# Designs tried in a protein design chat: VHH binders against o26223. Part 170

Target 1, 191 residues: o26223
Amino acid sequence: MKLLWTSQHIKVTVHIDGKVSKMDVLEAIKTRRSIRKYQDREVPEELIDKILDAAMCGPSAVDERPWHFIVVRNREMLEKIPEVHPYGAMVKDAPVAIIVCCDSSLEKIPGFWVQDCSIASQNILLAAHSLGLGAVWTGVYPLEDRVEGIRRLFSIPEHVIPFSVIPLGYPAENPGTRDLFDPDRIHLEKW

## First folded at step 9 (VHH)

Design y66 (framework vhh_7nfr_2)
Fold by ESMFold2-Fast, scan of step 9:
Structure y66 (fold): chain B 191 residues (1-191), chain A 124 residues (1-124)
Amino acid sequence: as target 1 above (191 residues)
Amino acid sequence: QVQLQESGGGLVQPGGSLRLSCAASGFTFSYYWMSWVRQAPGEGREWVSSISYSGGYTEYADSVKGRFTIARDNVKNTLYLLMDSLKSDDTAVYYCAKHIYSLFPETQDAFDIWGQGTQVTVSS
C-alpha cells in the first residue's frame, strides 16, 4: 500500500543569533540561556508533551523515576506564583509553566530524588530550547517557604514535594551565548 | 479487545455535510492522539486530520482546512469528523486511526490501530 501523506507536522527550527538551523546536542547545551520574556503566543500542547517525554528520559537512582509534573496554563494561577515565589515574577507573563514534583512514595533510595528532579528540570530546559522555546528554572526546593507556598497554591499532597517551577514560551528576548569554559577547574590524574 | 469502529458515512450531494464518528474501546482513549485518514478509489492513503489527546491541538490537511472539523469526546471515547462543503474529491473510505505513541502525530508509521473504515461518496 502506498501512503500519500500531506501532514502539516510542527517543524521545529531553531533561531540562533538570527540564523535558522537544526540544533545538535552540544550546540543546544552551549546556546541554551535562561529566558524570562515571552511572546504573547500559545505553546501547542504537542510541544509540551515532547518536553515532558524528554524530562522522563533522564537517569534515575535505582530507576525510581519519582517525578510528577503539573502543567499550568491558567492565567490567574500563573499570576499567583510570584506571591509565594519572590524570584518567579516572570511566571505571570509566561503562557505556560511546568511544576516539577517528587512523589516521595516512589523514592527507593534516600535523597536521590533531588538529583532525579534536577535531571528532569534540565531536560525540560534543553528540550524547550531545541524546540524553539525559551524557559527558566526557578528554584523551589529546598526553600521551605516556597515549597509550602507552591504546595498550597496547586493543592499538592503532603507526600509530594514541589521541586522547581519552569515557565516557558516563545522567546521575546535573545541573550547572547556565554563562554563558561574554565580550564582551572579541570585536574589531570589528581587534584 | 482494542478496536476502532467508524460510522456516519453515506452518499451526499456536492456542497452537503456529514458527521463521522469513531467509537474506541480497549485502550485509554484520552491518552492518545487520534487521526482521520482517507483512501480514494485507486489512490493511496491520505492523512486528513489529527487531534491531540486533550483536544487542545488540531491539525488539518490543506485540502480540507476550513471545511472539516475534528473533535473528540474523552468521556464517551469517541472521535468525530464534521465535514462541510463536501466535494467530489472527498469521495473515499474514511479510517479512524490511533497513534502508536500517545504524544506524537507522525505519518503512517505512527499508527498501530485502524478502524474498518466508513464510505463517503459525494455525487449527484
Scores: ipSAE 0.000, ipTM 0.176, lowest interface PAE 15.1, mean pLDDT 84
Fold by OpenDDE, second read of step 10:
Structure y66 (fold): chain B 191 residues (1-191), chain A 124 residues (1-124)
Amino acid sequence: as target 1 above (191 residues)
Amino acid sequence: QVQLQESGGGLVQPGGSLRLSCAASGFTFSYYWMSWVRQAPGEGREWVSSISYSGGYTEYADSVKGRFTIARDNVKNTLYLLMDSLKSDDTAVYYCAKHIYSLFPETQDAFDIWGQGTQVTVSS
């Protein structure tokens, strides 16, 4: 019995009418894609606020919440980011980017800040997608050249570590959906 | 030196049309949103219209929607405002303004550079 997996084209009808379609969490996770092309359209501050709220809702080690966020809307600054981030070319095309940082002075257990900031970054991506925006995670840490480049560009203090740069905008591409489920990566009780 | 210079204002009759221009210099024009703002005598500044980097997104005040068209030429470093069906209430000094960020003008600190303005008078 060949289970015909009918690829149900989940038509994400992004209703333009500002009504934030309530996307459930599983749908958001399953349909999220990295978006690197953006419309020449403003992202409302309200949406950024919602995204940042989501970014701060993730767990952190012993509730240390070490994250800080730099919201970048200045066009010249956006254009400069690719100069220090070789894989951040799309940032110059985005109307806004969020830089996720760690304040090391808030760290309670060494090393867990990477997980904390990763969770925050992923929540940004999921929240953006659920709100009809496209985003991509461009890694900064642990690459020293990128870390130092972003630090200098934004005058980030030494005790604060830039972790990721996430450009956001209304999507100008549709990469489609993908199935990443791999049963060979699942082990029961033992390896 | 960063500069905006408006032109094209004048006296027109009600129902008439005007085309305003704003010449930009001293900064990378295509890197910024641009807006038109007007000020009538004895009144505060009123936002009129905004345009995104390449012109793919535009916004209008309700008072001018359907009558005015904002446009830009990034090769010529020029912002435009096409004004049709002009009314007496459109009488004002019209300013072009450069955005600091990609923000809507509802933010008081949205603009850092202003032109000197051009007078538009609509009168019979």
Scores: ipSAE 0.000, ipTM 0.277, lowest interface PAE 11.9, mean pLDDT 88

Design y67 (framework vhh_7aqx_2)
Fold by ESMFold2-Fast, scan of step 9:
Structure y67 (fold): chain B 191 residues (1-191), chain A 124 residues (1-124)
Amino acid sequence: as target 1 above (191 residues)
Amino acid sequence: QVQLQESGGGLVQAGGSLRLSCTTSGFTFSEYWFSWFRQAPGEEREFVGAISYSGGYTDYADSVKGRFTISRDNAKNTFYLQMNSLKTEDTAVYYCAKHIYSGFPETQDAFDIWGQGTQVTVSS
């Protein structure tokens, strides 16, 4: 039934789960927004560790887990990212950024590393949101000039491919939530 | 207030050259990245090239790399697309765009202001 796929049904089940101002999984998924404006506040190392732990918990094709992460807090380095990434202008204003990379030597199935690193990137966004932070995924792969720009800037070796740059911090904007459920995109049994 | 205006389009023969200009107003030009996009008849709008706020980084679509050069003049609040070795496949309306703070996967939302477009027609 279509009612089982409404945002209202999902929200009702979420409300039963907790009594504190915490975000459960469905709430985190539905309320996460790309955040590009950050407070002038440092993100504690403990929170970055929790986010990276969550990133590594994603499913991976044949358990190849090819992801590696660079944590960038150095202001000079953060200020150089927009110079090599046209969609990364907000990174210079963030207190920290995570670069998601693929170590191609860990690849067991050709091409699935893209999906693996996408999963890791989304887990970073969701974990950050659940911890009260804002983040945005800025794309690097598959654009060759961005890949080489980021590789050069962070001394990334040839066998490692930079996939995404994710700035994060305490949010300085609140874009509001979206209701994106569209039942016309769901087909039962056949197209 | 914030505006982008293209100029320099026209008709040119294959193998020829054109230089497009995008004149801007209403913001601090030197603080932003700028891009060129194009839209061929019956096709969706596609990325052509981008230039960083300093001009030290440029990015191009594979189809135009080596033939097109993007540049900027901060004193004139203008940026350019030099198009060399034009092909009939380059025929399109060309748009200039100002970047906002945006990222993948919302790449379509990366631009807060667009020009009106300028027609480039490349004949055989």
Scores: ipSAE 0.000, ipTM 0.214, lowest interface PAE 13.2, mean pLDDT 82
Fold by OpenDDE, second read of step 10:
Structure y67 (fold): chain B 191 residues (1-191), chain A 124 residues (1-124)
Amino acid sequence: as target 1 above (191 residues)
Amino acid sequence: QVQLQESGGGLVQAGGSLRLSCTTSGFTFSEYWFSWFRQAPGEEREFVGAISYSGGYTDYADSVKGRFTISRDNAKNTFYLQMNSLKTEDTAVYYCAKHIYSGFPETQDAFDIWGQGTQVTVSS
């Protein structure tokens, strides 16, 4: 599988006193929040590699692994994404974004790619959080205008479907914690 | 010696403007975030605003948003608080603070060095 890199001409700087979070999986899941504000700080390539590694570790239907990733660091491109994504305003403020895509030619069972790419996207969010970064899932598919907008911006071929745009960066906000447990959503043996 | 020092405080009329400076020494200025705080008599110290490494990101308290602006000059090891449209309630001792870590602080304990403060008085 090929990774498409659009990070040309951007210098990545890592501060020595930067914090890297170490947390277990439950902690990562429970404490993760959508982060839409980012520091004026570049994300090291090493962290992106770890995040992408995590993204590719999720299950997929019959192991079809249909996902592709576009890593975007180019400032001009980041600034253009909000033009085609109305709820992607924060992307312009992020040092990097990952676009998760599906190569339909890799599908073995039609339609499961949505689940596959969702799992990949969630793993990106959790991995980012565990590494001390903030991220947010901005949906592209199944909204046609967004899909086509992203496709045109990044010259994505017709058989490849952009699924999500995930801006990442060191967080510049703390939304706090949430308790989302709802026992009314749990049914025993029958509905 | 690591040091922060405020300057530029004084008496100003409501609606007026004032610019505070915080000069720093003893560390690599460009590697840290900085914040402004203020404390009015009988009140707790409150956050005013913060600025990132190059100034690409700033954050402000709601009470000063749109009126105050923080900037920095890394070549001068100095960052600033531009205060416009000042109100009587802005009267306080203003402090500058250095962040311990490179990043947005989670708590007020994220500062290791403070200035001595400069008095700002806004008269009606």
Scores: ipSAE 0.000, ipTM 0.251, lowest interface PAE 12.8, mean pLDDT 88

Design y68 (framework vhh_7aqx_2)
Fold by OpenDDE, second read of step 10:
Structure y68 (fold): chain B 191 residues (1-191), chain A 124 residues (1-124)
Amino acid sequence: as target 1 above (191 residues)
Amino acid sequence: QVQLQESGGGLVQAGGSLRLSCTTSGFTFSYYWFSWFRQAPGEEREFVGAISYSGGYTDYADSVKGRFTISRDNAKNTFYLQMNSLKTEDTAVYYCAKHRYSGFPETQDAFDIWGQGTQVTVSS
């Protein structure tokens, strides 16, 4: 019995008129794409607040919540980020970027901060997408050159570790949807 | 020295048009958004409009929508306010302002540099 997976083309109607259509969580997850091209359009502070709220709602090891966020809107600073982040070229074109950091002084169990900050970063991406924005996760940690570059650029204290840089904006591209489901990666009861 | 300077103000009859210019120096012009404000006598300073760094996005106060247009020339480090169909209530000192950051300003702290203002008087 060939299960004909009918690829229902979920037409994400990006309503241009600022009314954020309510996107359910599964839709957000399935339709999210990395966006690296942005419109010359502002991102309202209200949306950033919602995104940051979402970023702080994820679980963390023993509820340590080690994350901090630097919101960058200054154009000169945005232009400098690609100088220390070779794969962050799109940041210069974004109206805003969020830098996710870990305050190591808040860490209760060593090493779990990476998972905590990853969850926060993913929530930023999903929230952005649900709000009609595009974003991309540009990795900083664990690459030492990027970590130190971002640290120096933003005068981040030694006990704080920059983890990711996430540019955000209204999308100027549509990469389409992907079907990433792979049944070969699913094992029942044992490997 | 970082500077903004308005020009083009004057006396105009109702229904007429006027074009204001704001010339800038001392910073990378294309890196910033800009806004126009105005202040009438006895009134608070009010937002007129804003323009993004490339000029691809603009926003206007409801009172001037459809009549005013903001543009910019990055090669000249100058942005403009085209005012059409002027009304007596448009009489004010007009100010240009530089955004500190990208995006629409919500507070006065969103602007780090202001012009000195130019008088616009619309007569009946």
Scores: ipSAE 0.000, ipTM 0.263, lowest interface PAE 12.6, mean pLDDT 88
Fold by ESMFold2-Fast, scan of step 9:
Structure y68 (fold): chain B 191 residues (1-191), chain A 124 residues (1-124)
Amino acid sequence: as target 1 above (191 residues)
Amino acid sequence: QVQLQESGGGLVQAGGSLRLSCTTSGFTFSYYWFSWFRQAPGEEREFVGAISYSGGYTDYADSVKGRFTISRDNAKNTFYLQMNSLKTEDTAVYYCAKHRYSGFPETQDAFDIWGQGTQVTVSS
């Protein structure tokens, strides 16, 4: 990887076999922020489909892929989420939310569905960000009252566990980038 | 608190040398790439040189290669530009810049913190 510059720009350009990227994976990871304020603007179904495709591409323990997704656009239903999720107040103001669920009948190794659904949730956040949307992960599992509240609200079967509620939309806020790298958390060869 | 501050600029005769320093504070120095840029009157800002987080990789603009050397001292949170065999064409305000992303970044064209600049004037 060689750093090059152009006289027409103030930027150092990375040329890798003649290729230049605008937003690569590392940029997406480092610039994604939780977004809790949304424009009064609908999200096209095509973008939701792209996000859900990305969600299903995550690694899964013994390839069990236990995830199911509920897409919620109904304003009345979005407005009821804060009643069963105390930290979900922003969901009522979002144009859409995705509920990440685990179908326990697809579970091949006990307990790893939590990692599987965490991976799917993070992929939703990154995919939304890459498409110009903002989103935030609101936790459901392992809080029993939230799990049962969401289950009842969305008629989720007993063998399916709601894991997270992720509201998303076009951002109406622009939080600054965070510098979170901490070398004190890196241990070479041994603790 | 978060800042980059240049020092070491000044007036020098053609063929002379100057060493610029960029002292940093308010972030974790040791795992960022840093760059030097310069801007001559009426010109666009141009890249001069870059150094990786480890110091193991350096890159230079063709116009300064072989004359300028970029280095860093992680213990002092400071990086440097050693300028040798200076030419009148090197006259510019020199800026130090921090790359936005830590570690080994996939993008090198994003900068989030810049110094205020230091004037270098090379007389014939």
Scores: ipSAE 0.000, ipTM 0.158, lowest interface PAE 17.1, mean pLDDT 83

Design y69 (framework vhh_7aqx_2)
Fold by ESMFold2-Fast, scan of step 9:
Structure y69 (fold): chain B 191 residues (1-191), chain A 124 residues (1-124)
Amino acid sequence: as target 1 above (191 residues)
Amino acid sequence: QVQLQESGGGLVQAGGSLRLSCTTSGFTFSEYWFSWFRQAPGEEREFVGAISYSGGYTYYADSVKGRFTISRDNAKNTFYLQMNSLKTEDTAVYYCAAHIYSGFPETQDAFDYWGQGTQVTVSS
C-alpha cells in the first residue's frame, strides 16, 4: 500500500524542548549502511527537501559552501547513468538520485571543495537513513572519465564539477550493522 | 521480557470510531519508532501508520489517511491509533510493532518487536 508523508507542524526549539538525544545521532551513524536495492516506490518531495537542507548544513572550508545539487527523478536519465558510471548500475533501479556538485566559482581556498562535497555527501546518507530511506555514495571525482560523462549527460557547466551520485529510495535490503571500533588506530599523546 | 500488548479492539458499526492502545514494557520506550499494521482474512499484512521516536513525524497508508491518527505518550509507555469514520473494509486484526530508531520500516521484517494482535470488526 502506498505511504504518504504528512508534515504535522513546524516545531520551534524555544517553545518545544524537542532536543534529539546524542545517542540518536550516534545510533544513526553506527547503523547507516550502503543500500543498493530499492522498492518500486517514489520518495516524497518533502523528504528530498529535508535531505538537501541537511546536506547544506555541513561545515566547509572558510564557509565557502561550494555545493550544488541536481535531483534526478526522470527514469530515462536514471537509466543512462550506468552508461557513464560503471559502478553505478543500481542507480537505474532507484526512484531518485542526487548528484552532488562543486561550483568552482564559489571556492575560497583551492582544493578544499573535495572535503566540502564529501561532507555534504555524508550528510545526505545520514539524513536519508534517519528518514527511513536507503542510499549509497557512488564516486565520480576524481575519475576524469566519470566526471566528463556525468557532465555531458546532465549539461553541467565547465566551472561545475560533479563529485558524487547518490541514488536513494525505500530500502529493499537490510544489511546487518558492523562494529568497526579498532583501538589500535587510536594513539595517545603521540604516534 | 519485551512485550507489546494491544487493546481497544471490538465490534463497531460503519461510520463509528475506535481507539486502539499498545502498552509496552521491557525497553526504553522513548528510543523507539512505533507502527500499526493490519491483516484482513485471506490478505497479507499491510502497513497502517507510524510515529517517530520524538512524535514529530507521522505517516499513513493512503487507505486510512485523514481518518486515522497515530499518537504516543512516553510517560505511559503507550501509543495509540484513533480510528474514525470506520468502513467495513477496515475489518482486520490490528498489530502494533516497534523498532529501534534506524529509519522507516516499510516491511514487517524490519521490526524488532510485535504485539499479538487485536480484532476490529466493522459491520454494515
Scores: ipSAE 0.000, ipTM 0.112, lowest interface PAE 18.0, mean pLDDT 81
Fold by OpenDDE, second read of step 10:
Structure y69 (fold): chain B 191 residues (1-191), chain A 124 residues (1-124)
Amino acid sequence: as target 1 above (191 residues)
Amino acid sequence: QVQLQESGGGLVQAGGSLRLSCTTSGFTFSEYWFSWFRQAPGEEREFVGAISYSGGYTYYADSVKGRFTISRDNAKNTFYLQMNSLKTEDTAVYYCAAHIYSGFPETQDAFDYWGQGTQVTVSS
């Protein structure tokens, strides 16, 4: 039985005027794309607060919640990030970026902070998308040069590890939708 | 009264260039995004490109990328469509449009104001 997945074009209606159209969670997940082009428009602080709230709602190992967030709006600093992050070229064009960090002193179980900060980063992306913004996850950890570059640039203490840089803004591109479902990656009961 | 008026259309040979202008009045120019659309005979109106409030960001349809450029002059309440390397398939009525919302609207209904259109004909 060929499940004819009718590609229902989920029309993401991004209402630009402050009324965040309520996007359901599945829609947000399925329609989210990495956005690397942004409009010449400031992101309201209220939206950043909502995004950060979402970022802190994810689970963490033994509820350690090791994450910290640096919100960067300074143009000079945004322009410097690409100097230490080769894949961060788009950051200079964004009105704001969030740097997700781990405070290692908060770790209860070593190593799970990567998962914790990943969940936080993904929630930032989903929240941004649901609010009509575009974002992209630019990896910092575990690349040592990027970690140290970001650390120095923002004077991050040694016990705090920069994990990701996420530029955000109103999207100035539409990359379209993707169908990423792959039944070959699903195994029933056994491999 | 709000007005958008296109100009600069006409007949041009393939490979040639043309510059369209959209002059606006009746609203605060700097507070709007601007877009160009086009409609060929028997076809639906299609997006050509858009420009942000300050002109710092532009977006183009794939069909015109690398050939067309949008710019704006806020002091003149005018924005432009520079069309280079024109093709016969670029033949259409070109419309300018304005909206106060940032981003690219999914539908034409999202635009606040429209021009009347100007004919562009590219001959072989």
Scores: ipSAE 0.000, ipTM 0.264, lowest interface PAE 12.7, mean pLDDT 88

Design y7 (framework vhh_7nfr_2)
Fold by OpenDDE, second read of step 10:
Structure y7 (fold): chain B 191 residues (1-191), chain A 124 residues (1-124)
Amino acid sequence: as target 1 above (191 residues)
Amino acid sequence: QVQLQESGGGLVQPGGSLRLSCAASGFTFSRYWMSWVRQAPGEGREWVSSISYSGGYTYYADSVKGRFTIARDNVKNTLYLLMDSLKSDDTAVYYCAKHIYSGFPDTQDAFDIWGQGTQVTVSS
């Protein structure tokens, strides 16, 4: 018995065909956009697992791999994130968010954890996009108010530093593609 | 045992109001979206309304929008449907349904547990 859903107005283009279109790496990089509007649709755990797997595949300084990930699906918690993150308004509308953190006890060389967590965060964005999801990188570190806000909200230990909050979901917007290539930023052999 | 039990149905005149309740047991109620679905005689099941974990998101069918209000009490493990300005076309068995996952239910497969239903009859 097919439930007659009269919700005519939410053109949720439910791309029913969960066919994870495989994007090549260049396509994913070139076509990725920050997505801040999401469908009211659950993101399968399998996709989150793939995204997290990708997040952990990036290089790190001397292979220190200092990253931890908090996966947030609880609506109440998602709704609280904007209270401590002024530019995180979209998080409340996302079905899931990933908080990327650094465990400072795993750091082998001081300061490189920022690069490590940045790579992990970017891989999350690219993986999400390749899987048909939209995401946006909302910066936490190095802004102290955001760091402390997220820390308190999620009871993050002092030796662990929240780095980014990445809401993700099926996109409810299409911002289009951008050509960001700028030959003026390329210098040959010398400045 | 996971269970949903509806109550509050009855006979009401057009323009009247009813309050349905659904008592949940056997699972952590606050961790699931909930919905109301109704079935009129001789008709298929029709989605009526859905509510998120804490009630931050609510959705309504066009046919009931502005007249019905879905709510929940997570302390009491109870789902509610406030029905105002009832019409004859609202006559149906009303079911409470538990979501498998968060988000707007797009298919019947979105639900894993159903109540037995409560009869609502709107008649002059």
Scores: ipSAE 0.000, ipTM 0.278, lowest interface PAE 10.5, mean pLDDT 89
Fold by ESMFold2-Fast, scan of step 9:
Structure y7 (fold): chain B 191 residues (1-191), chain A 124 residues (1-124)
Amino acid sequence: as target 1 above (191 residues)
Amino acid sequence: QVQLQESGGGLVQPGGSLRLSCAASGFTFSRYWMSWVRQAPGEGREWVSSISYSGGYTYYADSVKGRFTIARDNVKNTLYLLMDSLKSDDTAVYYCAKHIYSGFPDTQDAFDIWGQGTQVTVSS
């Protein structure tokens, strides 16, 4: 957004991505991959803010929007995550991680916060991919040992539930292509 | 009722300073990017400055860089423009404007709510 707001631009509508979309929605969905290796390079705060804005644009049950986010850049804290999350080893090597949380005091309909936080997590992954970053969803809820470990590590209050830990950074790997379309899972008119 | 109300304008001599305020009501101020836009007599609107919803990012027109500072107080729902080293060319009505979208907007010059304006006159 820096330098987009000059006196000249006030007469012309300018989209954030400029000219033409670098990746359309379907392409972004089909080409997103879990990225677990990151360059030794800082992610600008502006990109994290854009990703979190996208995360909050997801639908939620009865518009409850129960999500809260913790942004972790502190190296010592990132290095402790694998101690409480066995599949989170890559987090210690990431320049930043986002912890997606549910504030249960904001919940209007029981149980749907899981779907709400899943939607927010997926939007983080897609937004990161669209901005040239790589990320991976590491599961926390419903594994109680991970929930309690993450809660203790980040001083999360009892009414807030950590849902996922998403490390992200500039990708240092390029995973192979995937072809996931399965027509046997599509049923016309009836099962 | 969504409203923006500017204050703090007036007459100052070249080289002087003014502090403009914009009181916001009727919407969640802390979720929106806010801007200052000015209009000199007989001229079109000129964008002056913008600030992100958190205050973490600020942007300025080249004509005011180094002289003006935009700030906000999300507890008081107030936007500010601190104007130093004022020049005769800064004479205009200054408007507070709210971005259409909350968060990071996809369209940089889209405003839906405007204040009534406050007159700034720089003359000797």
Scores: ipSAE 0.000, ipTM 0.275, lowest interface PAE 12.6, mean pLDDT 85

Design y70 (framework vhh_gefurulimab)
Fold by ESMFold2-Fast, scan of step 9:
Structure y70 (fold): chain B 191 residues (1-191), chain A 123 residues (1-123)
Amino acid sequence: as target 1 above (191 residues)
Amino acid sequence: EVQLVESGGGLVKPGGSLRLSCAASGFTFSEYWAAWFRQAPGKEREFVSAISYSGYTTYADSVKGRFTISRDNAKNSLYLQMNSLRAEDTAVYYCAAHIYSGFPETQDAFDIWGQGTLVTVSS
């Protein structure tokens, strides 16, 4: 009954059964949370396709679009990720994970691939959230041991750099929303 | 034909509570973001609170924890529950609406406005 005393839990939201509710972009940005617990439910291929389409729509330096994606659904492979990524324990419990990679042969301006792949990773998180899924960004680059571990595990070529591993699933936790706005970080006209 | 009409303003003592209502007509209110703005005498209009078409809310720091915005799409209505009122809350309160895919926290983003309702907090 503690939930009855929390204003954030007392909301009127209209959902249409069998339809995905539309979430606008600011709602998605402000309400997205890292989700590390997943329901034992398959994520439809159609939703993964929508997420990857959104990932590729990000801006990239000089339009280099160096990103490649590996979609992992094989349980045996998902269970091996924690062996090469110490903070990736939740990946083994996810129904699917996306590995964001940079193909260095597509890089047109040195170093900007990190920003490009960061944008793609964030778009995956936001798109997943907008579709009712939970996800978390687990870092690979620039940690050399993780980069080489993931490369070896998924047979990634030497000219391709694994950047992040993002497990996804229907959320089995609800951490609630955060109020992160800090006016002390905003400076008008000058520092 | 498109309009917003505020009601519920009045005189209230410091520490008191007041609930403002805003009635929408002439447009599909349920698809619009809605907000409350206020303007104190001699000051510019400032943001108070906003609510998305799906019920996501945001608040100005000055009212956070004291005011609660809500909507009833079946009644085409927007509400602002104001608790622990202070003299500095004295202002004309305006409701506003905009068909927008995000939170407009500046008055320039809103295209439908009410005429305002006066709230006076005084002993």
Scores: ipSAE 0.000, ipTM 0.097, lowest interface PAE 18.1, mean pLDDT 81

